# VH-VL binders against Alsin (ALS2), part 6

Target 1, 196 residues: Alsin (ALS2), of Homo sapiens (Human) (q96q42r690to885)
Amino acid sequence: GYIASLHELATTERRFYSKLSDIKSQILRPLLSLENLGTTTTVQLLQEVASRFSKLCYLIGQHGASLSSFLHGVKEARSLVILKHSSLFLDSYTEYCTSITNFLVMGGFQLLAKPAIDFLNKNQELLQDLSEVNDENTQLMEILNTLFFLPIRRLHNYAKVLLKLATCFEVASPEYQKLQDSSSCYECLALHLGRK

## First folded at step 1 (VH-VL)

Design e05 (framework fv_enfortumab)
Fold by ESMFold2-Fast, scan of step 1:
Structure e05 (fold): chain C 196 residues (1-196), chain A 117 residues (1-117), chain B 107 residues (1-107)
Amino acid sequence: as target 1 above (196 residues)
Amino acid sequence: EVQLVESGGGLVQPGGSLRLSCAASGFTFSSYEMNWVRQAPGKGLEWVSYISSSGSYIYYADSVKGRFTISRDNAKNSLSLQMNSLRDEDTAVYYCARDWGDYFDYWGQGTTVTVSS
Amino acid sequence: DIQMTQSPSSVSASVGDRVTITCRASQDISSWLAWYQQKPGKAPKFLIYDASSLQSGVPSRFSGSGSGTDFTLTISSLQPEDFATYYCQQYDSFPLTFGGGTKVEIK
């Protein structure tokens, strides 16, 4: 039902925000505070990743908090933040994923200087935990790739929840059409960005 | 640097009124839900009220419902709690708290409200 | 309302001790539980969210565990600055509710 699906969206959004906050505070921020992180180009690309990641994290936090408020006073589906400000969500996810892809194409984490690589190796267990990678033999670079592409999996989750919400309305209703269209947009973006 | 500074506490007689304020700085106030949490002398924490980032959704603990009114002014980065028909059991330190996901990552230092004849 | 019960109400401990604080919810709250530390005369400080996730800057000697109805906060090696009252808080549903607190005091 509608409330159940909305509760799922709120719950998973809060969980996702918590995970992104941990990545930001325990991995990205400390990593960027290191001296001699790499070449100027590598550092600039990583700083762009961190900037876009922070903005995305902030947006997700705002959305999670807004959903908690929404659950106590059921509003029309059309007034959901993810629908009302869908362009903001799509743009923020696109900007982040573009920044991480550009960083990885230019050599990514492997091109970082020794202090940065040492930091990442020292925190490999935390990185593995945050990425939800259960195979203990997984290479560091695979763990990092999984971790920094978590937002793409979240786009798939948005599409699925929006589709569930749509089924709670009559097919001819404006609510159904809006939710169906938004679901398709998030799924298309996820597929586009997932090609890598 | 996130800061929350409460003011407006004081001594008031039963049945009286007080208005508490919380001045926020160091973050985009309009993007966060806010809460008031209180603590009676020698007792634990009690949630009092919630307000959404836009101010459109508001919730109260049953103990204060109908007597307290939470509000916010996003242009001034301020949160308020209007307290009417005050009772002895409302005596407490009142904290302004930032809502991160229905839990509170930053708290003000608190303002003391004493309801006594 | 969801009732949060903390035990013990008070524990006397020495520096270097392992301290365990428990928090029990009257109904299933999944992992929607936060822990706070409060020193006398000060505002509460945020420590843990989602039952086990440490806030950045909180020492690694603090850890949380549990899900459903039973939760634990552990301090692996108590330091002088850890003498405080600790509170759990559920955020599964409104009204938001806190445990009664556990005072960690010197001896």
Scores: ipSAE 0.007, ipTM 0.453, lowest interface PAE 14.3, mean pLDDT 84

Design e06 (framework fv_enfortumab)
Fold by ESMFold2-Fast, scan of step 1:
Structure e06 (fold): chain C 196 residues (1-196), chain A 120 residues (1-120), chain B 107 residues (1-107)
Amino acid sequence: as target 1 above (196 residues)
Amino acid sequence: EVQLVESGGGLVQPGGSLRLSCAASGFTFSSYEMNWVRQAPGKGLEWVSYISSSGSYIYYADSVKGRFTISRDNAKNSLSLQMNSLRDEDTAVYYCARGYWYDSSGFDYWGQGTTVTVSS
Amino acid sequence: DIQMTQSPSSVSASVGDRVTITCRASQDISSWLAWYQQKPGKAPKFLIYDASSLQSGVPSRFSGSGSGTDFTLTISSLQPEDFATYYCQQYDSFPLTFGGGTKVEIK
């Protein structure tokens, strides 16, 4: 049903926000606070990643708060923030994924200076837990790649929940069409961004 | 350490009632979805009921709908299953299970189960 | 309701063998599938989520694959402690449903 699917969206958004907040506070902010991180170019690209990541985190937090308020309200699909502001969501995810891809293509974490590499190795267990990589033999760079592409999995989650919400409306309804269209957009973006 | 401990199982006659309880510890109970899963003797797993973290959203398997009521008390870290109009086919071990983080992507912790036997 | 069909219902294997268990959904569930291990008299143990993601603390010899309707659990080199019944479970939609189970027995 509608309420169950809406509850799923709210619950998973809250959990995703918590994870992004942990990545920001325990990894990105401490990393960028280190002295002598690397070359000017590498540092600028990493700062761009952190900026886009922080904006995405803020958006997800606001959306989670909005859903908590809305859960006890009206059964109108067009009132859902993810549908009303879909361009903002698509743009924020795209800008973040573009920034991390640019950073990685230009050498990424391997080009950081020793203090940064030492910090990442010291926090490898935390990085592994946050990335949900369960193989203890996974290399640091693979863990980092998995961690910083977690937002792509969230796009798949949005698409799935939106499809579930659509089944709660008549096929001929404007709500059904909007939910199906939005689901397809999120899934297409996830597939596009998921291809390195 | 995450722990889930079930209680309340026993022998009951067809048409009777039982109330199962699950005591949770070692985690923030109010943040997790909870489920009941059962297993008849020598049979596989069957999902019975779901309750959201707030208690506002509830689902049941068709076989128990209208007879069973799931509830939770977040202040006491407890989950309950009120079972009415019990039938022979309700005989099973009943497990309390926590929804895995993120999407409730499976059940990451289970209790040891409590046995319900419905027999004349 | 989504029906989950596991095959085989049982398999006899020796320590060191590669064991493959299959799970089929009656409709597309994307990757929304979990795998569990259950030993006699014990509660199930969570092994894999999202079809292929290994739960923390589960040995690397366990792996999952598949998407849509067809899924596979593989144990690359069977150990004595792996003799158990394995279950798949979909979490795409309510009601949640489990496969019938596959018992992995000693040859």
Scores: ipSAE 0.000, ipTM 0.461, lowest interface PAE 14.6, mean pLDDT 84

Design e07 (framework fv_enfortumab)
Fold by ESMFold2-Fast, scan of step 1:
Structure e07 (fold): chain C 196 residues (1-196), chain A 122 residues (1-122), chain B 107 residues (1-107)
Amino acid sequence: as target 1 above (196 residues)
Amino acid sequence: EVQLVESGGGLVQPGGSLRLSCAASGFTFSSYEMNWVRQAPGKGLEWVSYISSSGSYIYYADSVKGRFTISRDNAKNSLSLQMNSLRDEDTAVYYCARSLYYDILTGYFDYWGQGTTVTVSS
Amino acid sequence: DIQMTQSPSSVSASVGDRVTITCRASQDISSWLAWYQQKPGKAPKFLIYDASSLQSGVPSRFSGSGSGTDFTLTISSLQPEDFATYYCQQYDSFPLTFGGGTKVEIK
């Protein structure tokens, strides 16, 4: 049912927020605090990635909290960020994915200076755990790619949850059409960003 | 650390113009929505204008629509407010404020500048 | 526009007192409410978001509650640094609107 699907969305959003918070606090913030990360251009691109990542993390946290409040009867479902096609929510996902893609196109993590590479290698087990990569033979760069493209996987998950929500309504209803359209939007965005 | 520093305030006659600036540092300016909030002497806070991170979405309080223009320069980490056709009721301390937001229509302010004073008087 | 009404306009209190200030919205704003503290001659400081979520670094003596149209900010044991004016702000919709403020003064 509808409430069960919203509960699933809220639970998975809270878990995703926790994961992004861990990446921000244990990886991105310490990484950026290091001396001599690389060239000025590389450092600027990485700072942009971190900034967009932090903004996305914050919005996901607010969305999860909002869903939880709604499920406990505190808040009416006047505006589910995911359902409303909020330009700021979608733009934050797009801005983040664009920033990480630009960073990787310009050489990415491989072009970081030795202190940064040493830090990432020292934390490889944590990175592997956070990325949910189970193959112990996976190289650091593949782990990092998986980790920093988790938001694209989450867009696909949003599309699937929206389809589940749609099945709770009659096909002729305005609610069904809105949920179907939203699902298609998230799926199209995920596919577009995943091609980069 | 996050810092916002306003400048450009002063004394102007009714009908005059002023341009306020806000210099941002300590965060990635291009990733945050920005606002102007004002406070008349001895009065409460009044939201004036909003601009999205990209600059594509802009909103104004009805009291300033058509007279004020908000803009930003992400390459220079600066926010501006061009104020035309100033009135006595525009006299206030103007604060630059960074917003944290739920979606395009909402936000609250996690960091504020110290403010710059605008006095409109003959 | 959503009108935000704060009461009282001022309250006189002593250090150690429990202070409660109220904010009322002219329509349902769910939990889309923030609280700010402003000391004389200073910019406002962010305290609380989503009606009850305390910003990191804000003392635990501050708490917020409420939903819909009625909200409260409580200071459980006033400290000397808490004498200030407090503002609520709704962020349900534009235009963003603030309450008129509640001044917490020394008795």
Scores: ipSAE 0.000, ipTM 0.449, lowest interface PAE 14.3, mean pLDDT 83

Design e08 (framework fv_enfortumab)
Fold by ESMFold2-Fast, scan of step 1:
Structure e08 (fold): chain C 196 residues (1-196), chain A 120 residues (1-120), chain B 107 residues (1-107)
Amino acid sequence: as target 1 above (196 residues)
Amino acid sequence: EVQLVESGGGLVQPGGSLRLSCAASGFTFSSYEMNWVRQAPGKGLEWVSYISSSGSYIYYADSVKGRFTISRDNAKNSLSLQMNSLRDEDTAVYYCARGGWLDYYGMDVWGQGTTVTVSS
Amino acid sequence: DIQMTQSPSSVSASVGDRVTITCRASQDISSWLAWYQQKPGKAPKFLIYDASSLQSGVPSRFSGSGSGTDFTLTISSLQPEDFATYYCQQYDSFPLTFGGGTKVEIK
């Protein structure tokens, strides 16, 4: 149902926001405060990742708060931020994913200087928990890749929830078509960004 | 180790009250939706109640609406079910179950259950 | 409310047999369906979510399929530890509802 699907969106958005906030506060902020992180180019790319990550985190937090308010009164699907301001969501996710892929293509975390690598190794257990990687034999770089591509996984989750919301409306309705089209957009973006 | 442990079951007369508790350990309790599911002797599973991670959203099966109250204490990592006006039909093993992280209706962790017997 | 009709109610099988259990929803639930295994005196064990996704640690002989209203759980080659009661559960909308269960018994 409609209410159950909206509740799922709200609950998972809050969870996702909490996870991104932890990554920002416990990993990215401390990492960027270290001396001798690497070359100027690598540091600039990582700073861009952190900037885009922080902006995405803020947007997700605002969306979660809006969903909570929406669930208390307004039940119209067209009023959802993810539908009404879908371009803002798609652009924010695209900006972040572009920044992380650019960083990784240019060498990524592997090219960081020793103090940064030492910091990441010291926090490997936390990184593994945040990434939901349960195999303790997983290498640090694979854990980091999983962690920083969580937003792409979230796009797939948005697509699934939007399809679920669509089933609450008649197939011929404008609401059904809008939700289905939005779901396709999020899924296509996720697949496109995942191949880069 | 991720674990849920129910307590508070017992024998009670029709019309009586009972409070069930579920103690959670090994995971961040405040991040998960929780459910109560019951099973009458020799019968199938029946969903009873749901509570969101924050406690703001609550749902009940029609058979228990107005009689049962679900609640949680995230500081104590505990889930509760207050059962009032108990009927013979409420006799069952009551399970505490955790909802899935990204799929909040999938119940991936269950307790051992606590037995409630309503009999004169 | 969404009614979940599960069939058969019981099936007698031998080790090595292919066992198929069907679950039907009274309305479209997309893929919001889970499967659980319950052994006598034990709590249910989570097997499958999203109709076809195997929970980590569940043997590959278990598989789920279906979408919309018709769903199937298949055990490709039954093992001694698979004799149990199996339940489907929809999590599309409240109230959450379970199928009546299918008891897989030794022949």
Scores: ipSAE 0.006, ipTM 0.447, lowest interface PAE 14.9, mean pLDDT 83

Design e09 (framework fv_enfortumab)
Fold by ESMFold2-Fast, scan of step 1:
Parts: C-alpha cells; sequence; structure tokens
Structure e09 (fold): chain C 196 residues (1-196), chain A 119 residues (1-119), chain B 107 residues (1-107)
C-alpha cells in the first residue's frame, strides 16, 4: 500500500544518505586534503565534483528527514518533496552527474598524482564495499566508476517507487497522473545521464 | 524539544572500565548520527567517536581506538560508549552530541557526565 | 590529522566592543568549519556552521567568515551574555578536531 511504499522510500533514502555521507567523509574529503593531488585542472574538476556531491548529499538528507517526520506523525504534509521540488532534485542530480562525467572524460582518477592513487589503492576494500561490487577481481578504476555513478541507480529507484505509489490511486485520478509523470521524468533523466 | 541526557560516569581506577549511556528524546533518533565529545578539566573539547544512524559507519579518535566501543539501540533511543583500559588522561566530562544532517556539525549537546580515572 | 589553531587564547573586552577570534587549519578544509560557545559549567552551544551560516536563534551580532585555512568569528558589539569560551571545529575529515578555545573575559 501507500504507507508501506512511503516507508520503503524513507528507509532506502536514509540508507543512500548514509552511503553518500561515508563516501564524502572517508573518500572525497581525505582525498582532497592530500598534498600535490595533481594538475590544477584535474584538482579543480575534482573540487567541482566534491562540491556538487556535497549539495546532492544535503538534499538527500533533507528528503529522508522530511519523509521520516511525516511517517512518525511529527509533520502533517502529504506532499512529497520529490514531487513538490522535483526540479530541485532533477537539477541537483544533473549538476552532480555532469561534474563527475567531465572529470572522468578529462582523465579522471587516473590523472591524479601518486599520493592520491596510493590513497585510493590503500582504501580499495572500503571502495569496493561502498560501491557494492562483489567481484574481488574488479579493477580500482571500475570500482570508482561504479561508486561515483550510484546516484544514477537512485534515480531509477525513485522512478520505481513512484510507480508503486501510483498504483494506490485510480487511473483516472490526478494523483495517478502526477505520480506517473514524475516517474517518467526521473527514469528519462537516469537514462540520459547513464548514456554519458 | 531535542533532549540528550548522559549517565554512567563516576570514579574508576586506572585499567578499569565504565559504560556511558545517552538517552535521546524529542526527535527521530534513528535519523541522526551521534557523537561522543569529551573535555578534560580546564582543557578544550576533544572529539572521541562517531556512529552513523544505522551503525554502519563508526569512527574513533586515535587516543581511544581499541579501548572504547560506541554503539546505539535505535529501538530504545539510546547511545552507549563502552570504555575499557581507562587511563588518567581519559578523565573528562563526556558529552553526547547529535550530528547535524549537514557535514558533521554538533547541533545539540547533553549536559555531560563526569568520568574520573584515579586511585 | 588536521590541526586547528585558535588565537588569541584569551581576550579581555568590555560591553560594546568588537571582538574578533581567528582559527587556522593546518590544511584546506574548504568551508567545513563550525563555531561553538561554552559558558562555565555548561555544554557547548552551536553558533555557526559552514564557516558563515548562523544557527537559528543566534543573535545577528555574531558572524563568521573565511574559507580554506583561515577563519574568523566576529562579535560586532559584545553583550554581557557573550562572555564565554569559543571553539572552532573542522568537519572536513576524521578525526574531527577542535581549536584550543578562546576565552572572552570581562576587562
Amino acid sequence: as target 1 above (196 residues)
Amino acid sequence: EVQLVESGGGLVQPGGSLRLSCAASGFTFDDYAMNWVRQAPGKGLEWVSYISWDSGSIYYADSVKGRFTISRDNAKNSLSLQMNSLRDEDTAVYYCARDQWLDYYFDYWGQGTTVTVSS
Amino acid sequence: DIQMTQSPSSVSASVGDRVTITCRASQSISSYLAWYQQKPGKAPKFLIYAASSLQSGVPSRFSGSGSGTDFTLTISSLQPEDFATYYCQQSYSTPYTFGGGTKVEIK
């Protein structure tokens, strides 16, 4: 039902927020604090990635909190943030994915200086765990690619949950149409960003 | 209103153990990461440990790593710190602090519980 | 580990004075810095986050500035209730570290 699907959205949003927070605190922040990280251009691109990642993480955290407050009876709002502020979500995800794509097409993590590469290799088990890569033979750069494109997988999850929510309403209802339209927007963005 | 109440402090001999607890109320406890921060008499603040909302991520200051264990019980809205192999330098007021959603800032603090390690 | 250095360790001031406290990080922490106020016998109170964002309920006479390694807390017109010890804290990387504190005391 409707409430069960909202609990699923809230639970998975909190898990996703926790994962993004760990990536930010254990990987991105320590990486950017290293001396001689790379060329000025590479460092600037990575700083842009970190900035957009932090903004996205903030938005996800606020969304999870809003859902939990509603479900525990603290707030009475029925409007979902993901629907009411969909343009903010779409823009934040787009800006992040654009920044990581720009970084990767310009050479990405492989163009970082030796101290940065050494840091990433030292933390390979953590990176593999965070990315949920199960194949132990997976190369570091493939693990990093999987990790930093996790937000695209979350867009697919949003689309699926919105479709589940839609089935709780009659096909002719405004609620059904709104949820269907929103699901399509998130799925289309995920496909667009995934092709880059 | 947000409220954090620490307990479990006391006098203990060097090498002994203590378990601190923090009771949380006024917010959805399982939505927030939690921290322990301590302050030695007449000294500044020192971060001790962090635990994420789901216990999936745990961090410790080097000075306590291997001796202290942070844990939480979301069903009981409680945070704990198990302190083993206590040393003189662990003497401090221990604060329970809630992590803000944004970038690990401590937005609410308990009143503190005093731990004294001495004979 | 990121070292946080506060200056001065103490400052004597009068009501109405402009007080400036500085905090330096041993490496760049972007804007991941908070300021706390602690009165004798009390727990710290959250004042400022993200270097310059004022926490709800904190008087507008408090302001923060800076980015990278150098940060400043300013109290534009000191009030009697502002006599306290102030701490900066970096949230950029574990371990999360505090400055040594600055005691603002009555002249």
Scores: ipSAE 0.005, ipTM 0.466, lowest interface PAE 13.0, mean pLDDT 84

Design e10 (framework fv_enfortumab)
Fold by ESMFold2-Fast, scan of step 1:
Structure e10 (fold): chain C 196 residues (1-196), chain A 120 residues (1-120), chain B 107 residues (1-107)
Amino acid sequence: as target 1 above (196 residues)
Amino acid sequence: EVQLVESGGGLVQPGGSLRLSCAASGFTFDDYAMNWVRQAPGKGLEWVSYISWDSGSIYYADSVKGRFTISRDNAKNSLSLQMNSLRDEDTAVYYCAKDTIFGVEYFDYWGQGTTVTVSS
Amino acid sequence: DIQMTQSPSSVSASVGDRVTITCRASQSISSYLAWYQQKPGKAPKFLIYAASSLQSGVPSRFSGSGSGTDFTLTISSLQPEDFATYYCQQSYSTPYTFGGGTKVEIK
């Protein structure tokens, strides 16, 4: 029912936050601390990606905490933030996805200098674990692409959970319509950001 | 602590206009739908209007359609009701009411009300 | 429009009494029904939602039941602070409609 679907959303949000936090602390921050990462342009684009990623990670953490607090009897204003079409939360997803797409279009991780590539290869096992890539023959660039597009996969998860929440309401209700429209919005955003 | 404070009520003659306002505090205003509910002297509660969190869905009671306009300013945490072509039967205490976290139109918090009197 | 018929219009009761208020919808509203308490000169207070779920902070002597068209609010042991007017409200579809109210008065 409705509460069970909210528990699913809270649980998966907490797991997703943990994963993004690990990517930020174990991959992005150490990577950007290296000397001679590449050209000024490549480094600047990567720094923008890291900045947007950190902001998104923070907001996902707040959202997960808000959902958890609501489900433990504390009423929180943020528990339904994913329903918004124009919000700091949705805008942060859009800003992050735009930044990673721009970075990849301009050459992405392949343009990084040897010290950066060496760092990533040394941590390939961790990258595979974080991206949930099971094929040991998967190339580094494919692993990185999978990892940094996880937020787009999460948009698909939001759409699915919103549809489950909608089934808890009568089809004639305004709430059913709102949840279905929001689900379509997240799915549309995921498709737009994931392709072109 | 959730608080809703209405203002803008007063005495007005038939055919006149009034604008009611509701100032919200103690919760994230733009996460919730808002409603106006009125109560005529000595009578029961009557739902007047609904506005969704994003202003994308707006509904009115048949008695006020075409005369009243609900709006919200999420940056200022305010809800408004523009009332035109006022009639004697619009005389009531007008309450601002917050929707529940479940997103169904159950009114979990209410303001103290503002009185509108339509009389000559 | 969904019409909500509330009965009785008033009931006289003493402290400690069991009070039952009924609400009937003109069509099925599933469990999309709320109950409110209103004291003279005050705004309504939210008591029950989804027909039977008690709002946080509301005393356990209040309970709601029903689904479809017939709903009941019960106060198991009336207290002095419970003398008020009670309203049901359907949240199934717009326009959202209230019952006429039941005034719980002291004998």
Scores: ipSAE 0.000, ipTM 0.437, lowest interface PAE 13.5, mean pLDDT 83

Design e11 (framework fv_enfortumab)
Fold by ESMFold2-Fast, scan of step 1:
Structure e11 (fold): chain C 196 residues (1-196), chain A 120 residues (1-120), chain B 107 residues (1-107)
Amino acid sequence: as target 1 above (196 residues)
Amino acid sequence: EVQLVESGGGLVQPGGSLRLSCAASGFTFDDYAMNWVRQAPGKGLEWVSYISWDSGSIYYADSVKGRFTISRDNAKNSLSLQMNSLRDEDTAVYYCARELGYFDWSFDYWGQGTTVTVSS
Amino acid sequence: DIQMTQSPSSVSASVGDRVTITCRASQSISSYLAWYQQKPGKAPKFLIYAASSLQSGVPSRFSGSGSGTDFTLTISSLQPEDFATYYCQQSYSTPYTFGGGTKVEIK
């Protein structure tokens, strides 16, 4: 149903926002506050990742709040509910994914200095929990990779929910077309960014 | 086929009460916000009340606040309007209407209406 | 409350005529405006939402335009079944408000 699909989007968006907020506050912020994090280039790339991550986190929080308001009948910020015209959302996801890809291409987490690697190892259980990795034997670098690519996985989820929403409308309707187009955009972006 | 069928209208004395019902079929009732809209004889449309899918949000026109109560039973696919302390100006055809959703909170389906006449 | 002013209150027209109905909001409602058609003794029928989006099954001779405070419903070539009263509705905020209606009559 329409409201069931919208409730699914809202619930999973709120959970995703909480997870990204925890990554930001418990991992990225403390990591970047360490002395001697790495080379100037490595630190600058990681700071760019953190900046784009913070912007994305903010927008996800706003989207979740808008969906919750709609479901409670308050109806503020309705234009964000279906993501059909959120160029801000697409741009923020693209900017974040570009920043993390650039960081990883330049050597990524492997190039961090010992204090940073020590910090990440000390917090491995938290990283494991946040990444939702089920295999307790998964190595630190694989956990980090999974964690920082969660936004790409979320794009696929958006595409699926948008398709479910589209089926609630007549095929000839403008709503159906707009939701189908938005779903295709998120699916294409997810596949393109996830190809490596 | 989406259908909304109202019932419960009739003649009532000023100060009296009536309960209107709307039976919904052909769609997942608990996915939609519902509204009551009325139309006095020879007059235009006037919105009366709103209820969200889960009954968590309810709104009323100022003219009916404190006298009318909107409710829904999702298990029975029904919408109700309890009307108390009825006045001459409440005389109208009452329609139940479904909200389209998030694109525009317009009413995409309407019932055929039930007539309420308040007079002695 | 958002006041909706609809004009004209009535218009006399012949089959094949172009009919234009105007609706004005007392404050900006963005594009959150719907149009309904009502025939005597019948419930209103949904025509247009989001100011310009035609509901499935509604003939293409009906079109809507506008944003902010000024909106227009146009019937490009009036047919016999189009003689009815037309209402605009702002769907921007509660209380939802309707225009006074425009009766399209046979000349």
Scores: ipSAE 0.007, ipTM 0.474, lowest interface PAE 10.2, mean pLDDT 84

Design e12 (framework fv_enfortumab)
Fold by ESMFold2-Fast, scan of step 1:
Structure e12 (fold): chain C 196 residues (1-196), chain A 121 residues (1-121), chain B 107 residues (1-107)
Amino acid sequence: as target 1 above (196 residues)
Amino acid sequence: EVQLVESGGGLVQPGGSLRLSCAASGFTFDDYAMNWVRQAPGKGLEWVSYISWDSGSIYYADSVKGRFTISRDNAKNSLSLQMNSLRDEDTAVYYCAKGYYGSGSYWFDPWGQGTTVTVSS
Amino acid sequence: DIQMTQSPSSVSASVGDRVTITCRASQSISSYLAWYQQKPGKAPKFLIYAASSLQSGVPSRFSGSGSGTDFTLTISSLQPEDFATYYCQQSYSTPYTFGGGTKVEIK
């Protein structure tokens, strides 16, 4: 029912936050700390990706905290930041996806210098684990693409969980309308941003 | 403390109009949905209207639809109910009530003291 | 519209008695049910949300149970301050509807 679905949203959000935090701390920060990462253009684009990723990670952490507060009956349904009223959350997803697509259009990870590629190959097992790629023969570039598109995959997950939450309400209720509209919004955004 | 204070009630003739107000204090008004609930003399509670925190969702009981208009002014922490084409059966104490949605449920807390509307010649 | 039928309409009880009030919805409302207490001349006071969750500050002698269509409010040991009218309310769908009320009177 409703409490079970909301707990599912909270649990998966906390897991997703942990995953993004690990990508940030174990992959992005060490990668950007290398002295010879690539050309100035490549470095600037990757720094933009990392900046937007960090902001998104922070907001997802805040959302997990908000869900815990909501489960304790502290605040109205507006406390659910994934409802379409949260332009900051939606904008941060859009900004991140724009930054990663710009980076990929300009050549992406293939333009990284040898020290960066060597670092990523040394951490390939961690990258596969974080990206949930099961095929051990998957190429590094495919693993990286899967990893950095996880936020787009999460938008589909938001849409699905919001639909489950909506089924706990009567169709005419204000709660049903909010959840249904938000689900449609996240699904639309995921489809738009998934076009590379 | 969280407080709701209604005003604007009075005696009005059938077919007349009246505007009720509710002044909210002690909480962030624009974070919460607001409701009007009425109670006729010696009768039970009847929900009248709902307005979301952003005025984006508004609902009415069938008995008042087309005659009553709920509105809010978040800058002034105020809720209003414009009542037109009043009928004898609209005679009641009108309560302003704060909506609270949490843990998969929705309830009213707190309630104002109520303001009395009497529709009579 | 969801109709809420409350039973009994009144009950005569003595201090120390166990009082049970029932509320039936015309369709499933999951756990979207709240209970309120109203004393003469006063605004209603919120007691219970989500059918069984007691509001902070409400005495532990009050409890709620049920889900779907059938709900119960129980006062385990009635106190003098508990003589009042009690209302159930569904919040599953607009219009939000109240039961007819149960008046708990002195025997």
Scores: ipSAE 0.000, ipTM 0.443, lowest interface PAE 15.9, mean pLDDT 82

